# Designs tried in a protein design chat: miniprotein binders against Checkpoint protein hus1 homolog (hus1). Part 24

Target 1, 271 residues: Checkpoint protein hus1 homolog (hus1), of Dictyostelium discoideum (Social amoeba) (q54nc0)
Amino acid sequence: MKFKAKISKASILLKTVQNIMKIYNECICHITPDKLRFIIQSDFNDGMQVFCEIQRSLIFENFTIESLSDNEIQFQLDLESLRRVLQSATSNGVSDIFTNLTKVRGGPVLHFIIKSGTSGTVIFQDIPIVLLTAQQMAQINEPTLPDPLVHILLPNLKNLQKVIDKMKNISDCLKIMIAMNNRLSFEVETSSGSISTFYSGLDHPQFGDHVLSPDLQATVCVDIKKFAKVLHIHQLKPSEVVLCLYERSIIVHVVLTDIMITYYLPVLIKN
Short names: E, the ipSAE of ESMFold2; O, the ipSAE of OpenDDE; V2, 0.75 times the mean of E and O plus 0.25 times the DockQ between their complexes.

## First folded at step 10 (miniprotein)

Design se2 (from sd3 with W12K E34R; at its last look DockQ between E and O 0.67; V2 from the best seeds 0.00; counts 0 for: pae E 25.3 > 1.5)
Fold by ESMFold2, look of step 10:
Structure se2 (fold): chain B 271 residues (1-271), chain A 90 residues (1-90)
Amino acid sequence: as target 1 above (271 residues)
Amino acid sequence: SEIKVTIEVGKKRIIVFVDTDEQLKRLMERVFERIEKMGVREVEITVEADSPEDARRLAEIVAEILRRYGFDEIEIRQEGDTVHITARRK
């Protein structure tokens, strides 16, 4: 089993890692000939799931991968450790970053070599990993979902984050309503009433072959602190963010060039 | 807390970050296995820790490893939370 590569865009990889690690620190990293994936699907992150997919050519060059599992390699790693490696590489100016899978005393590691082009400084760092079999990886499935009840493009995420941050100081429960006539609202209950923010004129992207009636609408409640965590993704400046409502969950699809991130967040059920 | 270790050999600098004494021991051993093959007679190591007590303790760990690799002349100079080690061998 062999993996080695030069990391070509460490800054965007760092920002991606920084955002997903706020959900949970341990993840599964899956490397294929075409893609790098980060998967957070742990029982210990309050039901949130994250599926991040990055095109290999965006992140790696001089890329070699060989395994008996169709040239795929999968392992568990600590995202904070990866963040520290990437941060050290991006803080020192122009650096060449090389990584390879190797074995040292104590087990398998991802080995990193960071070479400064300006000073000749070389940084060596190892991240311990836990290799997974192809069978273990096959048990990790992104949920397959029908068409959503309703869906909408989110407004400017930075501005939305400010609205949600104020609301989270008031209540733990965020009511989200989408109407298929281009409307979206967010509401929290206060001791004396409610606070609501309404948006109109928002687009509905195409989902499959069917067009939903403009009269359709749906409302769900979610944990506001969890929803606020998702909104930090504005730091990556995504091109589109689609919010989908389902009976038991919401899904946030985040689209960037050569990167797709999907967040799953459970709907709160009234006791 | 995080320990920063800077190793200078000739014109090369190696910077490492570790969180525990055991991680430091393992990392120093790997670094010195590589440096031993270079025939180096002198090395300088800087340990930056969270406290003067930690810095001194960690410096003693590094010194023990240096002695194992044949560096029998070791100077340790402490400045607060930072320890500078210079080691030489025949």
Scores: ipSAE 0.000, ipTM 0.135, lowest interface PAE 25.3, mean pLDDT 84
Fold by OpenDDE base, look of step 10:
Structure se2 (fold): chain B 271 residues (1-271), chain A 90 residues (1-90)
Amino acid sequence: as target 1 above (271 residues)
Amino acid sequence: SEIKVTIEVGKKRIIVFVDTDEQLKRLMERVFERIEKMGVREVEITVEADSPEDARRLAEIVAEILRRYGFDEIEIRQEGDTVHITARRK
C-alpha cells in the first residue's frame, strides 16, 4: 500500500476540514485515483452524517496511489490533527505540502512535510490513522433517499447563519418550512410566542425528473445547533446550497467547483 | 499536548511537531539523517513543551539521538518550558 501526494490547494482543504470537523472530529477518509472523500457517520453523532467529495485533481498533485483494493485507500483520522497540519502550512504563506502514508512503530500514519518557499523552513508532522479494509468501507454507504418532499435553494448562508445564531439561544428546535412557491421559513418557539424568519423568491433547483407543484409545502423540526454547524460552510463560498426536506431527515447539499458536500440531519420527532 | 521542536542548521530551520516521545524519536531520526547528509557540524535545537519536566525529558531524548549521529559536544540550557540544545561534532 502506497500513497504519496503534494497538496496544492491547502487553503481549500483547510476550510473544508474546519467545517466538517464541527460536525464530528473523527472522520473516514477515502482516497481513490479520482476522488478524495471525507465521511462522517451517524453512529457517533446523533444521526448526523456528512459526505464530502473532492476531486482528487483539485487537491493533490504528483499523486501516487497503490493498493490491492483497486488503488483505493481508506482510513479513519482525527480532523483536528489534519487541521493543525493544514493550518501550519497556510499560516506561513505559500508552502509546499507533501504527504505520504507510512508505517511507524505504533501503526500507520500520514506523514506531512511542509516546505516554506520563502523562509526555508521545513515542518514535519505525523497524523496517526486507522486503516480500514475494503470490506469495512463497503459498509459505509451514503444513504439512498427518495426524492425530497420539498427542496429549495438556501439564501445567503452568511446572513442565514446570523439569523440562526440568534434563534439557537431561544430554542433547540428549529422548525423549517419549505413551500414550492419559492418560500422558506424558520421558526423557533419561545415561552411567550414564536420567532419566525421568512424568505421569498428563492429558486428551486431541478431535483430528479419530477417538477413539484408550487402548492406543495412541508415542515419539519431539526436540532438548531446541528443546523447551525452546517451553515458554517458559507466560508467556502459555495455556488449553490440546496435544502431538502424528508419525513425523517433533512439534507443540505452544497455544491462547489470540484467539491460536493452533503449533510444529513435527523428530523426531531415530536413524541 | 503538542510538542514543538525547532532545529536550526545554518540558514535552514526544521520544525517538528509531535505528540509522543515515540514520534519525537522517529522524526528526529529522519531529521538527523538529512542533517548528516548536509555535513553540518553544529545544530541548535529548541524544545518547547507543556512543562519544564517534559521539556527536560524530551531534550534528553534529543540529546541521545544527537550523540548517535556523532554530535559529541552537547549543551543543554533550560528556560522554563523551553529547552535549548546546542550540539557540535568534531
Scores: ipSAE 0.313, ipTM 0.749, lowest interface PAE 1.2, mean pLDDT 90
ESMFold2 (binder alone), look of step 10: mean pLDDT 84; pTM 0.836

Design se3 (from sd3 with W12T E34Q M38K; at its last look DockQ between E and O 0.15; V2 from the best seeds 0.00; counts 0 for: pae E 23.3 > 1.5, off the site)
Fold by OpenDDE base, look of step 10:
Structure se3 (fold): chain B 271 residues (1-271), chain A 90 residues (1-90)
Amino acid sequence: as target 1 above (271 residues)
Amino acid sequence: SEIKVTIEVGKTRIIVFVDTDEQLKRLMERVFEQIEKKGVREVEITVEADSPEDARRLAEIVAEILRRYGFDEIEIRQEGDTVHITARRK
């Protein structure tokens, strides 16, 4: 098993890691010749899941991967550790970052070499990892869901985050309603009152093979704190973010150039 | 009785439901904190109450809050149990 690469877009990777880690620190990394995937499983973080796919060519240069399993490598890592490495590289100006999979006395590690282009400083860092087998990885799949009940393009996430941040102080239960006539609403309720925020004029990007009727609408409740965590992705300045509602979950699809991030949140069962 | 306050800012509509003046004040402050963004110069607010007198009183409360958040031009129009407020800031 061999893996080595030069990280060409450390800043993008850093931002991605910084956002994903808000969901959960432990992550599965899956490297293929074409893609870099980060996966956060539901079993570890109260039902939230993250599936992040990055085109390999965006992040890695001088890429080499060899594995008995179709030249794919998968491992578990600590995102904070990766963040620190990437932060170090980006903080020192223009730096070359090299990474490779190796083994030290303590076990397998992802080794990083950061070379400053200006100071000549070289930084070495190791991130301990847990190698996963192909069989183990096969058990880790992105949830397959049918077409959503309803879906809509989210408004400006930064602004939405501010709204949600205020609402989270009122209730833990966030009611989300999507109407296929370009409307999205958020609501929180307490014994003392309720606050609702409505958005109109939002697009419905094509999802699936058919266009839903404008008369269709659906409402679900989710944990507002969990939803708030997702909204931090605005820092990556995605081109579009699609919210999909299902009976038992919501999905937030984040689309960037050569990056796709999907968040899965459970719906709260109303008693 | 339930008081309904609707705030419209651009494409965003915020609706607040409260039972008391105190609740209204609290929630309005929270709402305005959300919308206090650079560039918002105009807001439209509708106050719906159970009586004209209550609507007016409540509208005044809202107006006061608006002033605190920098809205210096406030127009109040009452239609029965409903008061419409247009607020602008320089």
Scores: ipSAE 0.016, ipTM 0.208, lowest interface PAE 7.4, mean pLDDT 87
Fold by ESMFold2, look of step 10:
Structure se3 (fold): chain B 271 residues (1-271), chain A 90 residues (1-90)
Amino acid sequence: as target 1 above (271 residues)
Amino acid sequence: SEIKVTIEVGKTRIIVFVDTDEQLKRLMERVFEQIEKKGVREVEITVEADSPEDARRLAEIVAEILRRYGFDEIEIRQEGDTVHITARRK
């Protein structure tokens, strides 16, 4: 089993890791000939899931991968450890970053060599990993869901984050309403009333085989602190962010050049 | 840049984000149509823009809409890029 590469876009990879690790620190890393995937699907984060895929050619050069599992390699990895490696490589200038899969006395590791272009300094860092079998990886699939009840393009995420950050100090439950006539609202209940924020004129991207009636509406409640974590994705400056409502989940689809990130967040059934 | 309008009626606060003056006008008219049906006699509105000139221009759009809905006691106070509007009707 062999994996080695030069990392060509460490800054983009660092920002991606920084954002998805806000959801949970332990992830599955899946490397294929075409792409790098980070998967957060754990019982310990209360049903939140993240599926991030990055095109190989965006981040890897001099890429070699060999395995008996269709040249795919998968392992558990600590995202904070990866963040630290990428941070050290992107601090104060250009560094050459090389990575490969290897074994040390304590088991398999992802090995990094960081060569400073200015000082001649070479940094060696190992991240311990837990290799997964192909059978274990086969059980880790992105959910297949029907068409959503309603969906909408989110407004400016940085401004939305500010609104949601204020609301989370008031209530644990965020009520989200999408109307297929280009309207979106967020509401929290207070002891004496409610606070609502309304958006109009937001587009509905084409989803599925059928056009939904403009009269369709749906409302769900989600954990506001969890929703606020998803909004940090604005730091990657995505081209489109689509919010989809389902009976038991919401899905946030984040589109960037050569990167796709999908967040799954459970619906609260209390109200 | 994005235009932010905050409307306060009693204990209810409504926050509206739009991108153009025409979007602001149409959205505010829909909001005031709803509060007209509820017989609201006093509102407080805050308009936040990119510059003092833009904030003042946008506040006048809001004030024109208020006058059409019968609010004839309008006070406008400006703090930089932000304009605060208090409006009453009989």
Scores: ipSAE 0.000, ipTM 0.149, lowest interface PAE 23.3, mean pLDDT 83
ESMFold2 (binder alone), look of step 10: mean pLDDT 84; pTM 0.830

Design se4 (from sd3 with R26W; at its last look DockQ between E and O 0.81; V2 from the best seeds 0.00; counts 0 for: pae E 17.5 > 1.5)
Fold by OpenDDE base, look of step 10:
Structure se4 (fold): chain B 271 residues (1-271), chain A 90 residues (1-90)
Amino acid sequence: as target 1 above (271 residues)
Amino acid sequence: SEIKVTIEVGKWRIIVFVDTDEQLKWLMERVFEEIEKMGVREVEITVEADSPEDARRLAEIVAEILRRYGFDEIEIRQEGDTVHITARRK
């Protein structure tokens, strides 16, 4: 088993890691010749799942991968550790970052070499990992869901985050309503009343094979803190973010150039 | 001559290669900035130089940096061209 690469655009990878780690620190990394995937499973957290796919060509240069399992490698890692490595590399200006899979006295690690172009200093850092088998990886699948009940493009995420940040201090339950006539609303309730935010004129991207009626609407309740964590993705400046409502879950699809992130949140109350 | 500094901090293993004292100081500051964020209370550092005198000198530099970052219990053990430093903070 071999893996070696030069990390290009470390800043993008850092931002991605910083956002995903807000969901859960422990992550599965799956590297293929074409893609780098980060997966957070529901079995280890409070029901949230994250599937992040990055095109390999965006992140890795001088890329080499060899394994007995179709040249794919999968392992578990601590995202905070990866964040620290990437942060150190990006904070010192322009640096060359190299990574490879190796074994040290304590077990398998991701080894990082950071070369400063200005100081001539070389820094080596190791992140312990847990190697997973192909069989174990095969058990890790993205949920297959039918077409959503309703879906809509989210408004400006930065602004939405501010709204939700205020609402999260009022209630833990966030009521989300989507109407297929370009309307989205958020509501929280307290003993003294309710606070609602309304959006109109939002687009409905094509999702699935069916065109939904403009008269169709659906409402669900989710954990507001969990939803708030997702909204931090605005830092990556995604081109589009789609919110989908299902009977038992909501899905947030984040679309970037050569990056796709999908968040899965459980529904608390079905209204 | 190349200087090798190995830092063991929890599950982290950091190896620093430098040619000058100034580079060492710069890198150590960067390392300790990260250590501080981790809330680490104990570190083990190995300094490998090309002479006992250089090893000792470099170890003192490292020790001074450790003190600045709150490590008040420092043990230094020298073995020829290699110095081992164990540091703890309360």
Scores: ipSAE 0.069, ipTM 0.545, lowest interface PAE 1.5, mean pLDDT 89
Fold by ESMFold2, look of step 10:
Structure se4 (fold): chain B 271 residues (1-271), chain A 90 residues (1-90)
Amino acid sequence: as target 1 above (271 residues)
Amino acid sequence: SEIKVTIEVGKWRIIVFVDTDEQLKWLMERVFEEIEKMGVREVEITVEADSPEDARRLAEIVAEILRRYGFDEIEIRQEGDTVHITARRK
């Protein structure tokens, strides 16, 4: 089994890791000839799931991968450890970063070589990993869902986050309504009333060949603190963020150049 | 001469190869700035040099940096060209 590469865009990778680790610290890393994937799907993170997919050519140069599992390699890793390695590489100006799989006395590791361009200094860092078999990886499944009930592009996420942060001081339940006539609203209830924020003129991106009637609308409730965690993704300055409502979940699709991040949040039952 | 330094903090392992004392000092300062942020109270350091004299000298440099960062319980054990340092602070 063989993986080695030069990391060509450490700052983008660092920001990506920083954002997905807000959901949970342990993840599955899956490397294929075409992509690098980070998968968070744990019973201990309040039902949230994250599927992050990065095109290999964005992140890796001088890339070599060989395995008996169709040249795919998968392992569990600690995202805080990866963040620290990437932070070390970016803190002192431009550095060349090389990584490879190797084995030390304590087991398999991701080995990193960081060469500082300013001082000529070389740093080696190891992240312990837990290798997964192809059979174990086959048990990791992204949910397959039908077309959403309704969907919409989110407004400016930084501004939306400020609004949601104020609302979370009032209630744990966030009511989200999407109408297919370009409208979106967020509402929290108090003991004596409700507070709502409305948005209009927001686009509906096309899902396949089907266009939903402008008369359609749907409303769900989600945990407001969980939704607020997703909104930190604005720090990556995504080109598109699509909110989709389903009967039992909401999906947030985050699109960046050569990066796709999908968040799954459960819907709460209104009581 | 080649200097190999292995720094272990929990499961975090750093292996550095440096050519000069100045490079070693620079790296150790960077590493201990990060260790200070972690609030770690114990670190293990292994210094491998080309001679026992060099290993001893370099270990003293490392020990001085450790004391600057508040590690006041330092155990040093030398095995030929290799020096093992265990350092603790409260």
Scores: ipSAE 0.000, ipTM 0.229, lowest interface PAE 17.5, mean pLDDT 84
ESMFold2 (binder alone), look of step 10: mean pLDDT 83; pTM 0.827

Design se5 (from sd3 with R26Y V31L; at its last look DockQ between E and O 0.87; V2 from the best seeds 0.00; counts 0 for: pae E 15.9 > 1.5, off the site)
Fold by OpenDDE base, look of step 10:
Structure se5 (fold): chain B 271 residues (1-271), chain A 90 residues (1-90)
Amino acid sequence: as target 1 above (271 residues)
Amino acid sequence: SEIKVTIEVGKWRIIVFVDTDEQLKYLMERLFEEIEKMGVREVEITVEADSPEDARRLAEIVAEILRRYGFDEIEIRQEGDTVHITARRK
């Protein structure tokens, strides 16, 4: 098993890591010749899941990967550790970052070499990892869901985050309604009142081969704190973010150039 | 009795339903904190109550909050149990 690469876009990787780690610190990393994937499973973090795919060519240069499993490598890692490495590399100006998979006395690690172009300093850092087998990885798949009941493009996420931040102090249950006539609403309720925020004029991206009727609408409740965590993705300045409602889950699909992030949140059972 | 306050800001609308003045104040303050941060210069607010007197009173509460958050130009128009507030800031 061999993996080595130069990290050419450390800043992008850092921002990605910083955001997904808000969901959960423990992550599965899957490296293939074409893609770098970060996966947070529901079993780990109270029902939330994250599936992040990055084009390998965006992040890695001088890339070499060899394994008995179709030149794919998968391992578990601590995102905070990775964040620290990337932060160090990006804070000191122009730096060359190299990484490789190696084994030390304590077990397998991702080894990082950070060379500062300005100071001449070379930093060596290891991140312990847990190697996963191909069989184990086969059990880790992105959920296959049918077409959503309803879907809509989210408005400005930064502004939405502010709204949700206020609402989260009122109730833990966030009611989300999407109407296929370009409408999105959020509602929180207490015993003495309710607050609703309405958006109109939002686009509906095409899902599948069919167009949903504008008369369709669906409403679900989710944990507002969980939803708030997802909204931090605005920091990556995605081109578009799609909210999809299902009977038992919502999906937030984030689209960036050469990056795709999908969040899965469970729907709260209405009492 | 139920109090309904509608706030129009840019492309979104906030509707608040409350039963008490205290709750209204609480929620409005929190909302306007965010509105202020957004750099919004103009807001349209509608206050609906069960009487003209209550509507006016509640509108004044809202107006006071607006002032605290930098809206120095406030226009109030009352129509029965409904009060319309237009607020602007420099």
Scores: ipSAE 0.022, ipTM 0.248, lowest interface PAE 6.0, mean pLDDT 88
Fold by ESMFold2, look of step 10:
Structure se5 (fold): chain B 271 residues (1-271), chain A 90 residues (1-90)
Amino acid sequence: as target 1 above (271 residues)
Amino acid sequence: SEIKVTIEVGKWRIIVFVDTDEQLKYLMERLFEEIEKMGVREVEITVEADSPEDARRLAEIVAEILRRYGFDEIEIRQEGDTVHITARRK
């Protein structure tokens, strides 16, 4: 089993790791000839999932991968450990970063070599990993879902994050309504009253192979603190963020050049 | 009695429902802390109450909050139980 590469865009990888690790620290890393994937299936409070997919050519140069499982390698790793390696490499100015899969006395590791272009300093760092079999990986799949009830492009995420952060101080439950006539609302309730925020003129991207009637609308409730965690993704400056409502979950599709991140959040009690 | 205040900033609408002047003041101040930081220069606000007298009283509470957050060009128009406020800042 062999994996070796030079990391070509460490800053983008670092930002991606920083954002997905807000959901949970332990993830599955899946490396294929074409893609690098990070998968989070649970957190301490249950229910949240993250599927992050990065085109291999965005992140890796001088890339080699060989395995008996169709040249795919999958393992569990600690995202904080990866964040620290990437942060140290990006904080020291111009550095070359090389990584490979290897084995040390304590078991398999993801090995990093960080070479400073200015000082000649070379730093070696190892991240312990837990290798997964192809059978174990087959049990870990992104849900296959039908078309959503409703969907919409989210407004300016930085501004939305600020509003949601204030609303979470008021209530734990966020009511989300999407109407297929370009409208989106968020509502929280307290014993003292309610606050609703409305947005209009938001587009509906093509989803699947059909268009939904403008008359359709749906409302669900989610944990506001979990939803607020997803909104930090604005730091990656995504080109498109689509919110989809389902009966028992919501999905946030985050699109960047060569990166796709999908967040799954459970619905609290149907509306 | 139910108090309804609608705040509009471009395509963004916020609706506040409360029962008392104290509750209105508290929630409006929390909302305007964030609205101020967003760099908004113009807002439209609609106050709906149970009577014309109540609507005007509540609109003055809203106007005072707007002034504290830097909106010093305020225009008010009343239609019965409803008061419309347009506020601007530089």
Scores: ipSAE 0.000, ipTM 0.330, lowest interface PAE 15.9, mean pLDDT 84
ESMFold2 (binder alone), look of step 10: mean pLDDT 83; pTM 0.829

Design se6 (from sd3 with Q23A L27M; at its last look DockQ between E and O 0.12; V2 from the best seeds 0.00; counts 0 for: pae E 14.4 > 1.5, placed apart)
Fold by OpenDDE base, look of step 10:
Structure se6 (fold): chain B 271 residues (1-271), chain A 90 residues (1-90)
Amino acid sequence: as target 1 above (271 residues)
Amino acid sequence: SEIKVTIEVGKWRIIVFVDTDEALKRMMERVFEEIEKMGVREVEITVEADSPEDARRLAEIVAEILRRYGFDEIEIRQEGDTVHITARRK
C-alpha cells in the first residue's frame, strides 16, 4: 500500500475541512485515483451525514497510489488534526505540502512535510489514522433517496446564516417550507409567538426527469443548530446550493468547481 | 550542522530540522503556537545534535521557549548527543 502526493490548493482543502468538521470530527477519508472523499456517517453522530467529493486533480499533484484494492485507500482520521496541519502550512506564506502514508511505532499515519519556500525550514507532522478494509468501506454508502418532495436554490448563504443564527436562539426546531412557486420560508416558534423569514424569486434547479407543479409545497422541521452548521459552507463560495425536502430528511447539496458536498439531516418527528 | 528536534504531544508528532540556533527558535515558536491551540498539558521533546555540548545548549533554548508558553515543570535528561525534555503545565 502506497500513497504519496503534493497538496495543491491547500486553502480550499482547509476551508473544506473546517466546514465539515463542524458536523463531526471523526471522518472517513477515501482516496481513489480520481477522487478524494470525506465521509461522515450518521451512526457516529445524531443522524447527520456528510458526503464530500473532491476531484483528485484539484487537491493532489505528483499523485501516486497503489493498493491491492483497485488502488484505493480508505482510513479514518481526526479532522482537527488535518485542519491544524493545513493551517500551519498556510499561515506562514506559501509553502509546499507533501503527504504520504507511512507507519510509525504507534501505527499507520499520514505523514506531512511542509517546506517553507523562503525560510528553508522543513516541518514534519504525523496524523494517526485507522486503516479500513475494502469490506468496511463497502458498508459505507451514500443514502439512496427518491426524488425530493420539493427543492429550491438557497439564497445568499452568508445572509441566511445571519438569519438562522438569530433564530437558533429562539427555538431548536426550525420549520422549513418550500413552495415550488419560488418561495422558501423559515420559521421558529415559541410559547409567545413565531418568527418567520420569507424568500421569494428563488430558482428551482432541474431535478429528475420531471418538473414539479408550482402549486406543490412541503414543510418539515429540523434541528436548527444542525442546519446552522451546514450554512458555514458559504465560506467556500459555492456556485449553487440546493435544498431538498423529504419526508424523513432534508438534503443540502453544495456545488463547487470540482467539489461536491452533500449534507443529510434528519427531520424531527413529533411523537 | 543539522539539529533534529522531535516533539510529541498526545497523538501529534512533529519533527523539526534546523541548522542554526536562530532557526531553531523560529521553528519552535511556530510549533508552540500550534501546541497552544491544542491546549495540551504535557509534551515530550527530543533534541539531537552533533555534540553533547550542543545538544545541551539547544535543549536549554527549547526549555526557555517552553517556559514562555506556560510549561512550568520541565525535566531534562541527557544521553550523549541527545537530550530528552519532558514538560508539563498546570
Scores: ipSAE 0.038, ipTM 0.437, lowest interface PAE 2.8, mean pLDDT 88
Fold by ESMFold2, look of step 10:
Structure se6 (fold): chain B 271 residues (1-271), chain A 90 residues (1-90)
Amino acid sequence: as target 1 above (271 residues)
Amino acid sequence: SEIKVTIEVGKWRIIVFVDTDEALKRMMERVFEEIEKMGVREVEITVEADSPEDARRLAEIVAEILRRYGFDEIEIRQEGDTVHITARRK
């Protein structure tokens, strides 16, 4: 089993890791000939899931991967450890970062070599990992869901984050309404009433050949603190962010060049 | 345990962080493969560990690797949890 590469865009990888780790610190890292994936699943994570997919050519140069499992390698990884390595490398002026999979007496590690082009300093760091078998990886599936009840492109995420951050100090439950006539609202309940923010003129991207009636609308409630965590993704400056409502979950699809991140949040049930 | 090894060769400074003796051995061997390409006669190494005993043990690991690469004049000075090694070869 062999994995070796130079990391070419460490800053975008660092920002991706920083945002994903706000959801949970342990993830599954899955490396294939074409893609790097980070997966956070919901066992003890309050039902939140994250599926991040990065095109290999965006992140890796001089890339080699070999395994008996279709040249795929998968392992559990501590995201804070990866963040520290990437932060160290991006805090220097210009640094070359090389990584490879290796084994030491304490078990498998992800080995990093960080070469500073300005100071002549070379840093070696190991991150311990837990290898997964191909059979274990096959049990890790992104949910397959039908078409959403309603969906909409989100407004400017940085501004939305500010609104949601203020609302989270008022209530734990965020009511989200999407109407297929280009309207979106966020509402929290107060002791004396409610506070709402409304958006209009927002586009609806098309799913396949389905066109939903503009008369359709749906409302769900989610944990506001968890929704607020998702909004930090604005730091990656995504080109498109789609919010989808389902009966028991919401999905946030985040699209960038060569990166796709999907967040799954459970809907809160009211009696 | 936290292990930090600093290697000074000419104008270059190489810093290694590892948590096991075996990781240290492998990293130091990789570092010395690079140093061999530089053709230098002298290297200074500082080993920092969590205890004086650990620092001495780790320094002996480094010294054995130095001997393997032909450094036969080795001076070792210990200051608490830190060991300083100066090594020369022809």
Scores: ipSAE 0.000, ipTM 0.265, lowest interface PAE 14.4, mean pLDDT 84
ESMFold2 (binder alone), look of step 10: mean pLDDT 82; pTM 0.816

